# Ledger of designs, part 17: VH-VL binders against Probable Rho-GTPase-activating protein 6 (rga6)

Target 1, 235 residues: Probable Rho-GTPase-activating protein 6 (rga6), of Schizosaccharomyces pombe (o43027r312to546)
Amino acid sequence: TNLCKFTFPTPECAPPSLLLPHIFAQCVHFLSLNALHVPGIFRISGSGPVIKAITEYFYSPPHFWLDETSEIFKRIGFPSYIDIAAVLKRYIMLLPGGLFTHKDILNLLVPLYVDSSRVKVPIDIRNEMAALCFSQIDSYVRFSILCSLLALLHQIATRTQELENGMENTKDSTLMKPEALGIIFGPLLLGNSSTDLSKSCPSGNVNDLMRFETEKARVEAKIVEGLIIHWPEVL
Key: E = the ipSAE of ESMFold2; O = the ipSAE of OpenDDE; V2 = 0.75 times the mean of E and O plus 0.25 times the DockQ between their complexes.

## First folded at step 9 (VH-VL; framework fv_gevokizumab)

Design r1 (at its last look DockQ between E and O 0.54; V2 from the best seeds 0.00; counts 0 for: pae E 8.6 > 2)
Fold by OpenDDE, look of step 9:
Structure r1 (fold): chain C 235 residues (1-235), chain A 122 residues (1-122), chain B 107 residues (1-107)
Amino acid sequence: as target 1 above (235 residues)
Amino acid sequence: QVQLQESGPGLVKPSQTLSLTCSFSGFSLSTSGVGVGWIRQPSGKGLEWLAHIYWDDDKSYNPSLKSRLTISKDTSKNQVSLKITSVTAADTAVYFCARSLTYWYTGDFDYWGQGTLVTVSS
Amino acid sequence: DIQMTQSTSSLSASVGDRVTITCRASQSISSYLSWYQQKPGKAVKLLIYAASSLQSGVPSRFSGSGSGTDYTLTISSLQQEDFATYFCQQYDSWPLTFGQGTKLEIK
């Protein structure tokens, strides 16, 4: 695994020193600097051939960096920011074991970010508990990926809010609000931590199972939405 | 097949206690994730959630009515009961019970009873 | 409490029409929204859950969309049996709250 030391462009949103795969570091770097305002980022599909080419480039040593002089751009042209975002998303999706390797991470996070009739957690305690959940990640690389991603998503959310404040019509579905980002990244980040829902399904029928699956996805989305919104406080 | 049926007194005098019963079949309230809620609808008005009870006997109440509401279950009889104390004309409505499924957090209802009309009148 | 607003209390349409019903929440409800159909003398029927998921057994002509505070129920081609009252419900936060309903009538 080819790793690099990475410093997030906005230090207040990430630990001072992260260790990331080159492909991931490059994607985060480009997006953080150039693509925070791009409508539909992470939602709109990129170019398959471009995504493939970039991915193959980074998996062919000694290619660790993309710049304007890179040969790959002579062949395929400059990728769009949507393409770069798609590369990042795909990397996360295909990461073996996911980012959260602990099977109970979802169980730990649900009480913090999903409304419950049972217990309300104060905001400061919530943030502390969330940080403790992150401490359960036993791989520094995975931790770095998660932190850098959430930092980026927080920036996108913040920029989105700024744009909305300047707009008369906030009904633009292309804006990447925390909710939208949560829907995309919730299952990607937390989906592998789920237990067999068939055991928890009351009737065992397919319809009820589908409802539970949908609920699980929404819970994951809401958790990640919360993490995105409150990221600087969690960190 | 999941079915729910509400039963009540039809008529209640002001200041009295209204007792409602929901009888259900096709599922068990002993099963993890199962809940039953009460919802009411005054004539010509919208729906109002009242209370909810879960398989583990956990309960939730509408804050505006909490002091007057008591929800309970009899798992062996497949029944859920709701009591409303100190009723007034404002409590006149069709009362529904409905099933919910919960995986961590679900507050919608996939099966409903037909409802029972309760009129509060002197 | 989260207020749910259906601005249209009644709507007239004909069989075959495309019908859209809107629901607005006073705050973001993160797609924790369900749509129901109510007919006199019948049990309320769940149509859509999680804003866009079709309940089992419900015809495909029904669909839900939306995010944040604004949500829409769409009937692509209205059928005779679809004349009823439709209402939305949020389950993002306690207490659960419902829209006032939209009555779909025959034109």
Scores: ipSAE 0.410, ipTM 0.758, lowest interface PAE 1.2, mean pLDDT 89
Fold by ESMFold2, look of step 9:
Structure r1 (fold): chain C 235 residues (1-235), chain A 122 residues (1-122), chain B 107 residues (1-107)
Amino acid sequence: as target 1 above (235 residues)
Amino acid sequence: QVQLQESGPGLVKPSQTLSLTCSFSGFSLSTSGVGVGWIRQPSGKGLEWLAHIYWDDDKSYNPSLKSRLTISKDTSKNQVSLKITSVTAADTAVYFCARSLTYWYTGDFDYWGQGTLVTVSS
Amino acid sequence: DIQMTQSTSSLSASVGDRVTITCRASQSISSYLSWYQQKPGKAVKLLIYAASSLQSGVPSRFSGSGSGTDYTLTISSLQQEDFATYFCQQYDSWPLTFGQGTKLEIK
């Protein structure tokens, strides 16, 4: 529950002086400096007991840091990069009300990143429109979480591209491309807006619902993929 | 049970307007997320998407044909209509209508009509 | 426009064979791809949507795979009723586009 001021380590990727929960800030800071290259980050499950221990520890007084000097890590060892990524992902999953409390966010973002052929505007204007959409977020903490997360995901995607440019066969790569990160984070970031669009669901038949939800998840993934790719230009 | 059926003139002379009607049952265009599209297939060739109309009257057209296409719906009659102006022999094809059921305005087609052949000749 | 290419126009196989049909997009379509079956005199049938999701009522011998630009329809054990023409279609961006088709014939 404790908040702290946070500046993302790469200043071009996020606004300065964000306001983040301590656990989120620690995870984002650590991953941004140490884990941009980790295969399967956010995809591979971490150790459940380790994730639980870290999460409970960060709800304790803020004198404890995510570094090797913290007493918890002397008892259980320092967590893997995968464990820390899982803590960050779990934090977003458990966030009350999600990141976007404005119910129309999905409808505002689709023309910018999914159905761009229906909205014929230059990319720089689309990025400005996306920035205006995010200015409507009524919680600075949720805005800060979004900015820090997208900055981290953009850096991971950029590092993946750099590493894969030197690979013989990129189809076998386990590094995280924007497409994969979009699949993971699309439903996590945008899934609550599905309540806004549930009235557009057809007759409620199970097969129709499955197709509808599959398409919705893929739209959400594509939006987040686009945000990851274009994030510095949105700022 | 979802069913769609196309009806059209069969033969059309060059330069005339081709009018097609899709009649359907088992779903309604008043239902959110529902759309109907038109696809054509020239003899021995692949499929070409023409146009879409959605429950909220939003419309999409193939840009290569857009100036000649008009799609409309009559929700009370469960019908969708397509007009193609200034037809030529290149418009000879089997014309299909099909339902789309997607979260957004892009998607695939889960139910198709059997198609109606339209021949453009003098 | 995204061009969808099915490199094989005709493919011969016997009942019981494992058959693969390929489809390549001119740019990434992010798994926004469907597979259709067309038989003469019959309505076109949706088999696979979202690259790998099986449409209701379609036999489990049909499966789809792929990502990015390369996609595959697989029939694990060909049946007599599976001899037809198969089309891929992308719905990543407008205009919607289809592959040229692959006709699956009796060997």
Scores: ipSAE 0.017, ipTM 0.606, lowest interface PAE 8.6, mean pLDDT 81
ESMFold2 (binder alone), look of step 9: mean pLDDT 90; pTM 0.926

Design r2 (at its last look DockQ between E and O 0.37; V2 from the best seeds 0.00; counts 0 for: pae E 9.3 > 2)
Fold by ESMFold2, look of step 9:
Structure r2 (fold): chain C 235 residues (1-235), chain A 122 residues (1-122), chain B 107 residues (1-107)
Amino acid sequence: as target 1 above (235 residues)
Amino acid sequence: QVQLQESGPGLVKPSQTLSLTCSFSGFSLSTSGVGVGWIRQPSGKGLEWLAHIYWDDDKYYNPSLKSRLTISKDTSKNQVSLKITSVTAADTAVYFCARSLVYWYSGDFDYWGQGTLVTVSS
Amino acid sequence: DIQMTQSTSSLSASVGDRVTITCRASQSISSYLSWYQQKPGKAVKLLIYAASSLQSGVPSRFSGSGSGTDYTLTISSLQQEDFATYFCQQYDSWPLTFGQGTKLEIK
């Protein structure tokens, strides 16, 4: 009852007929239509009270609840794009067991998206292997969350590139590039995955553990950055 | 305390096989994410990476020498071995072994041995 | 193969000076770069990994920076024990490759 059928607003960017939690679906829908250009989206923290209100009230499915006429918004005001993005992030963060449950997901994705991997994969095979990795997600709801999120992040990255092409100095841009989105979503999407490597970190040396965690976070960020950039090729 | 120590023959005649052993302590090559590499340095020259072996027996070789190199490990003895066949004077160098300890894609070296000189001469 | 170039083969400086050593890769290595210190008769020491991350036990006067193809090791206040040869190394792609070294001579 908390799920709905979802078609991403730009149908070319995601498979049709996804199944999403209603709160997630409405956030993705709203942001895809209205917020592709928002500086600091997903990076800037939202309002805690607003995020709580949305999370507690709006995950049940009625009609489109992100509407200025909804009674909750008469009390607290209509949420900003930053607030809506924070709700979406929080939903992923609280997802039981994470998004990917496959034990080797990082080992499968590293050769595809991290240049310094122990294995390099030709680009033609890369796209097909990525699609195969995602077909191994054992929950259609988790698959739907992945597809709709990556579609949204790809659109943000594409819009960022379009806007920066009109600028002399792209280093001054506050728009969200794939690298920044990868840093934010890497741990969220991949941080709960396990590998033989993470369980075997040398004991008795805190510096080895710290380096392990730092390298894991970098890998997660780089994989998600690559997924965002190449998302249409994976579809 | 992580320590590595190289041992080798000191002098090798041309066309023979050079055998090197890296003995280490303070870590195990059965631990995921652990690797050992070999690097050499000819007198007054830069460093050249030769080969790498990881805990899962994945092996990487410098392509310029790959046909002559064999790396192997003995996990129970905490040893890694490197063999270089058909040596010439160009193989005269100080040989180092070093630990690589990072998540699966890293190839940098956090602990090194002191090095062992190998001279190829008649 | 990715070539690593350290354009300065030797450098003289005094104790207390700020010293900068540069390293250039022949293609982007995405910050997969480490810096090493080599002293005669001693084991090689890792200083910096991932272009800017300080290895445990390395004094904070050492720092690394750079991205893409251009990388820098900085010693903010040179000490007597910093007399050594410094190498950069990329780990973006096999084969692993090193710069030719920069010898730092303390006056």
Scores: ipSAE 0.006, ipTM 0.576, lowest interface PAE 9.3, mean pLDDT 81
Fold by OpenDDE, look of step 9:
Structure r2 (fold): chain C 235 residues (1-235), chain A 122 residues (1-122), chain B 107 residues (1-107)
Amino acid sequence: as target 1 above (235 residues)
Amino acid sequence: QVQLQESGPGLVKPSQTLSLTCSFSGFSLSTSGVGVGWIRQPSGKGLEWLAHIYWDDDKYYNPSLKSRLTISKDTSKNQVSLKITSVTAADTAVYFCARSLVYWYSGDFDYWGQGTLVTVSS
Amino acid sequence: DIQMTQSTSSLSASVGDRVTITCRASQSISSYLSWYQQKPGKAVKLLIYAASSLQSGVPSRFSGSGSGTDYTLTISSLQQEDFATYFCQQYDSWPLTFGQGTKLEIK
């Protein structure tokens, strides 16, 4: 896999000298600069053909960069921000083993972000504990992907908040608040798609299983929501 | 089929201890993720959560009533018990037990009992 | 404690009507919200969990929406059997808390 050194456009939101796949780096870079205000980003489906074309482009050497002169744009036109976001999301979704590979990470994160009413942990300690969880990631590439993604999501959330502050009615469901982003990325980052669902729910009842999975997704969402909100402090 | 049934004394005198029992079927309190909660409803009023117990014997109480509440389970009998000490007229209500099934410790209720009326009167 | 507010204590409607019931939390509850139906002499019934997930066996005319602090239960076409009291409940944090309830009555 061809990796590149990546510096996040906002250095305070990510470690320096991250190592990312070219496709991921380009998407994060592009979105960070151009798409922080786009309603429904990561929620709205992109164009399948466009996503495919971009993906194939990056997997065909020597194509490692997207710019205005890229041949792909002559063929398919300029992709929308939604399309680029969809490429990024798909990449994460198809990443083998996910980003959080350690089985115990969830057990560590849940008390910090989901069940905070049970154990009151000072915010600084919570952030430190979260950082320790991230240190359990063995792959620097996965670590880099996670950091760059959370940095991006934090920026989107921040921009959303800024936009909301200027709006009288904040009930726009198209705004990508941390909660919305958590719902999307929670399962992607923490979910275990390889897990036999029948084994995860001891009752064996289909209805119970559905409920169980829904709640699982919600827990994952809340964790990622918390990470997004507090990302600069966790880093 | 999941079923829950509350049982209680119907009438209790002030300052006495109210004992309630929830008998259930269709599930086991030994199953991971399973919990049983008690909720009460005074006449014409809203619902108030009282206590919750999970399969691993973890217990939670309403802070306003914690000193008077004791929840326990008998897994072998499929029963959950609630005791309320030093009852007053304010404890007059319909008492419900309900099942929860969660991925992590939480508390919504997918199955409820019919409720049992408890009146506190001298 | 998280306070749950149903601003409408009672609502009159006719069969066939679209009905909306709102619930507001004093703080964000991250979609840890359930809706219940209560009828006299019957067990409380779970309708919606996780803010928008339909409980098994519940008619599709029931739906839930919302995020953050504001949530809505919608009945697309009211049926005779739907006249009841509806409660929201948060399970984001202990203690668990319920809304005051909204009684749906026949107009």
Scores: ipSAE 0.395, ipTM 0.751, lowest interface PAE 1.1, mean pLDDT 89
ESMFold2 (binder alone), look of step 9: mean pLDDT 91; pTM 0.935

Design r3 (from q5 with heavy chain H105R; at its last look DockQ between E and O 0.49; V2 from the best seeds 0.00; counts 0 for: pae E 7.6 > 2)
Fold by OpenDDE, look of step 9:
Structure r3 (fold): chain C 235 residues (1-235), chain A 123 residues (1-123), chain B 107 residues (1-107)
Amino acid sequence: as target 1 above (235 residues)
Amino acid sequence: QVQLQESGPGLVKPSQTLSLTCSFSGFSLSTSGVGVGWIRQPSGKGLEWLAHIYWDDDKYYNPSLKSRLTISKDTSKNQVSLKITSVTAADTAVYFCARSLVYWRYTGDFDYWGQGTLVTVSS
Amino acid sequence: DIQMTQSTSSLSASVGDRVTITCRASQSISSYLSWYQQKPGKAVKLLIYAASSLQSGVPSRFSGSGSGTDYTLTISSLQQEDFATYFCQQYDSWPLTFGQGTKLEIK
């Protein structure tokens, strides 16, 4: 896959120079500029045909970017922000080996973001330790994907907070708070589909295994939620 | 089948030490991720968490009662004990022990409970 | 400490009714919430964990929803055996804390 140099639209949220697949860079760029306020982004399913068309477009050289003059838009129309978000999400989902490839990363992240009430770690130390986890990523492309994604998610979370502050009683479940984003991206970023679940569950009981997997997902969600909230400090 | 059963003195005088025992079956505190907690409920009131112990002997206490609480386990007997010192009338309640199963030792909820044992503090 | 509030202490309903019980946390608890059923003389029963996951053996008429600070237990069609007291509990942070309970009574 062809890579491009990528600069995040908000420099304070990402390293100045990242290396990304074209499809991912375009999605992040577009969403960062246009879709930070979109309710249900990453939660609402996009159009299958549209997602497929966009994906195929980028995997057919020399197509490396999308703009208003792109021929694909004449064929399928303009995609929604939800569709673009779905393309990004799908890319992450299908990424071989995930983004966090080191098996011991959870051992470090859990105390930092899940058990913070049990272990008091100074904020600066927490951030350094989190950064150390990111340094364990041996692929610069994967590192870039992770940084750009977390930058985007942080922006979405920030915009959500701004919208909430303007609304006195918003029980609006459609807003993408860090918690909601964590639930979506926690398993995507930290989950390992190849893990033998039977070995990971201490009791070996099927019911307990189900419980265990649910809790695992929650832990992953909480970690990513924490990373999203504190992202500028982790950088 | 997982089962827990609380046992206690029923009646305790003020300023004395209350000793409670939780006997359980169907699981072991030698198993990673397993914990046992104590919860109490005064008559007509809500539930109050007291203390928790895990398989690796890690312990947690309610901050408001920490100075008076001691939790311990005997893995070989499948028992967990709780001691409460300097009891007052405010400690009158039904006391429950319950099992927890956690991921990465993250404290979760309680999936199995004992029937509870009533303890009355009275002169 | 995280305060858990069940604003409704008692609720009257009839068999067949849809019943909703609410629980609010003083701060976000990231869906680390469980619902319990308590009946006199019986062991407390776990119904829902992780805000929306049904415990094994619990009837499908029970469901949980919510996020952030606000959570709901729903009984889609109330049965005779469902008259009891229901508690929410957060396990996001120490110390563990419970709601004050909602007693579901026969109308």
Scores: ipSAE 0.466, ipTM 0.783, lowest interface PAE 1.2, mean pLDDT 89
Fold by ESMFold2, look of step 9:
Structure r3 (fold): chain C 235 residues (1-235), chain A 123 residues (1-123), chain B 107 residues (1-107)
Amino acid sequence: as target 1 above (235 residues)
Amino acid sequence: QVQLQESGPGLVKPSQTLSLTCSFSGFSLSTSGVGVGWIRQPSGKGLEWLAHIYWDDDKYYNPSLKSRLTISKDTSKNQVSLKITSVTAADTAVYFCARSLVYWRYTGDFDYWGQGTLVTVSS
Amino acid sequence: DIQMTQSTSSLSASVGDRVTITCRASQSISSYLSWYQQKPGKAVKLLIYAASSLQSGVPSRFSGSGSGTDYTLTISSLQQEDFATYFCQQYDSWPLTFGQGTKLEIK
């Protein structure tokens, strides 16, 4: 897939000189500038045909922009923010080997972000340990995808908080809080580890394996929630 | 078929040590990730977790009673024991043992319980 | 320690009713919450784990919901065998703690 040099639009939210697939870079750039306020972003499904068309169109051009001047959008109309978010999410879901290829990444992150013990790791130590874990990512492209995604998700979470501070009743909000984003992206980012499930399930019973997967997904969600909240500090 | 059964003295005098045994079948404490816990319920009141022992002999105690509690296991007999020292009337309760499977470091809930055994502390 | 509160200690209902039982935690427990059914002479039965996941062998009329600090158990159409005491329990952190129970009685 075509790679391009990328600088996140808010430079303090990501390292400079990232290297992203062209389609991923275009989606992240567009969403970061235009879509921090969109209700249900990443949760609501996009149009399958539109997502396919965007994916196929962006595959080749190295200098393409996601804007109204592109010829494809004269034929299919300009995609919704939901469609563009779905393209970005789908790219990660289909990434060969997943985003984290280190077998123990989940075990390294659990003590940092899941606060099940009585003794908490100090926040500054947690952030430095997380940064060291991410420095072990074997691929700069995967590292760039992680950094740009978390930068975007952090901006969405921050904007959600700003908008909800002005709201009378936040329980009815459809804006994406860190918890909701963590639920969506937890399994997406962490759930494709090659860990041997049978070694972690004591009985081998199929219902116990299903329960193990449910509890694993909750841990994954909580880790990603914490990463979203504290992302600038991890950098 | 997982089954647990508590046995105990029924009646214990104040200041003595209460000894309880949980006998179980359908699972083993030699299996990685398996634990057994003890819970009690005073008459007409809520449930209180007391102690837990894992397959690797790791042990956890309710901090409010920690100095009085001792949990142990005999894997070959499929038994877990709980001792409570220096009992008082406040220790009168129904005592339950229950299985707890460890999922991702969290001791989860208790998926199988015994029927409970009443212990009365009386002068 | 995390305190679990079931504000209703007793609830009267009729067969066929939809019943909701509530549980509140003193701090967020991130849906690490289980519901139990207790009947005299019977072993305590796990109904719901992870706030909303149905335990194997439990009838589908039981469901759980909630997040953060507020959780509910719902019985969609009450059956004669459902009259019992119901407890919530958190497993987010040590020590493990239970609600005081809600007794569901025949109206």
Scores: ipSAE 0.035, ipTM 0.615, lowest interface PAE 7.6, mean pLDDT 82
ESMFold2 (binder alone), look of step 9: mean pLDDT 90; pTM 0.934

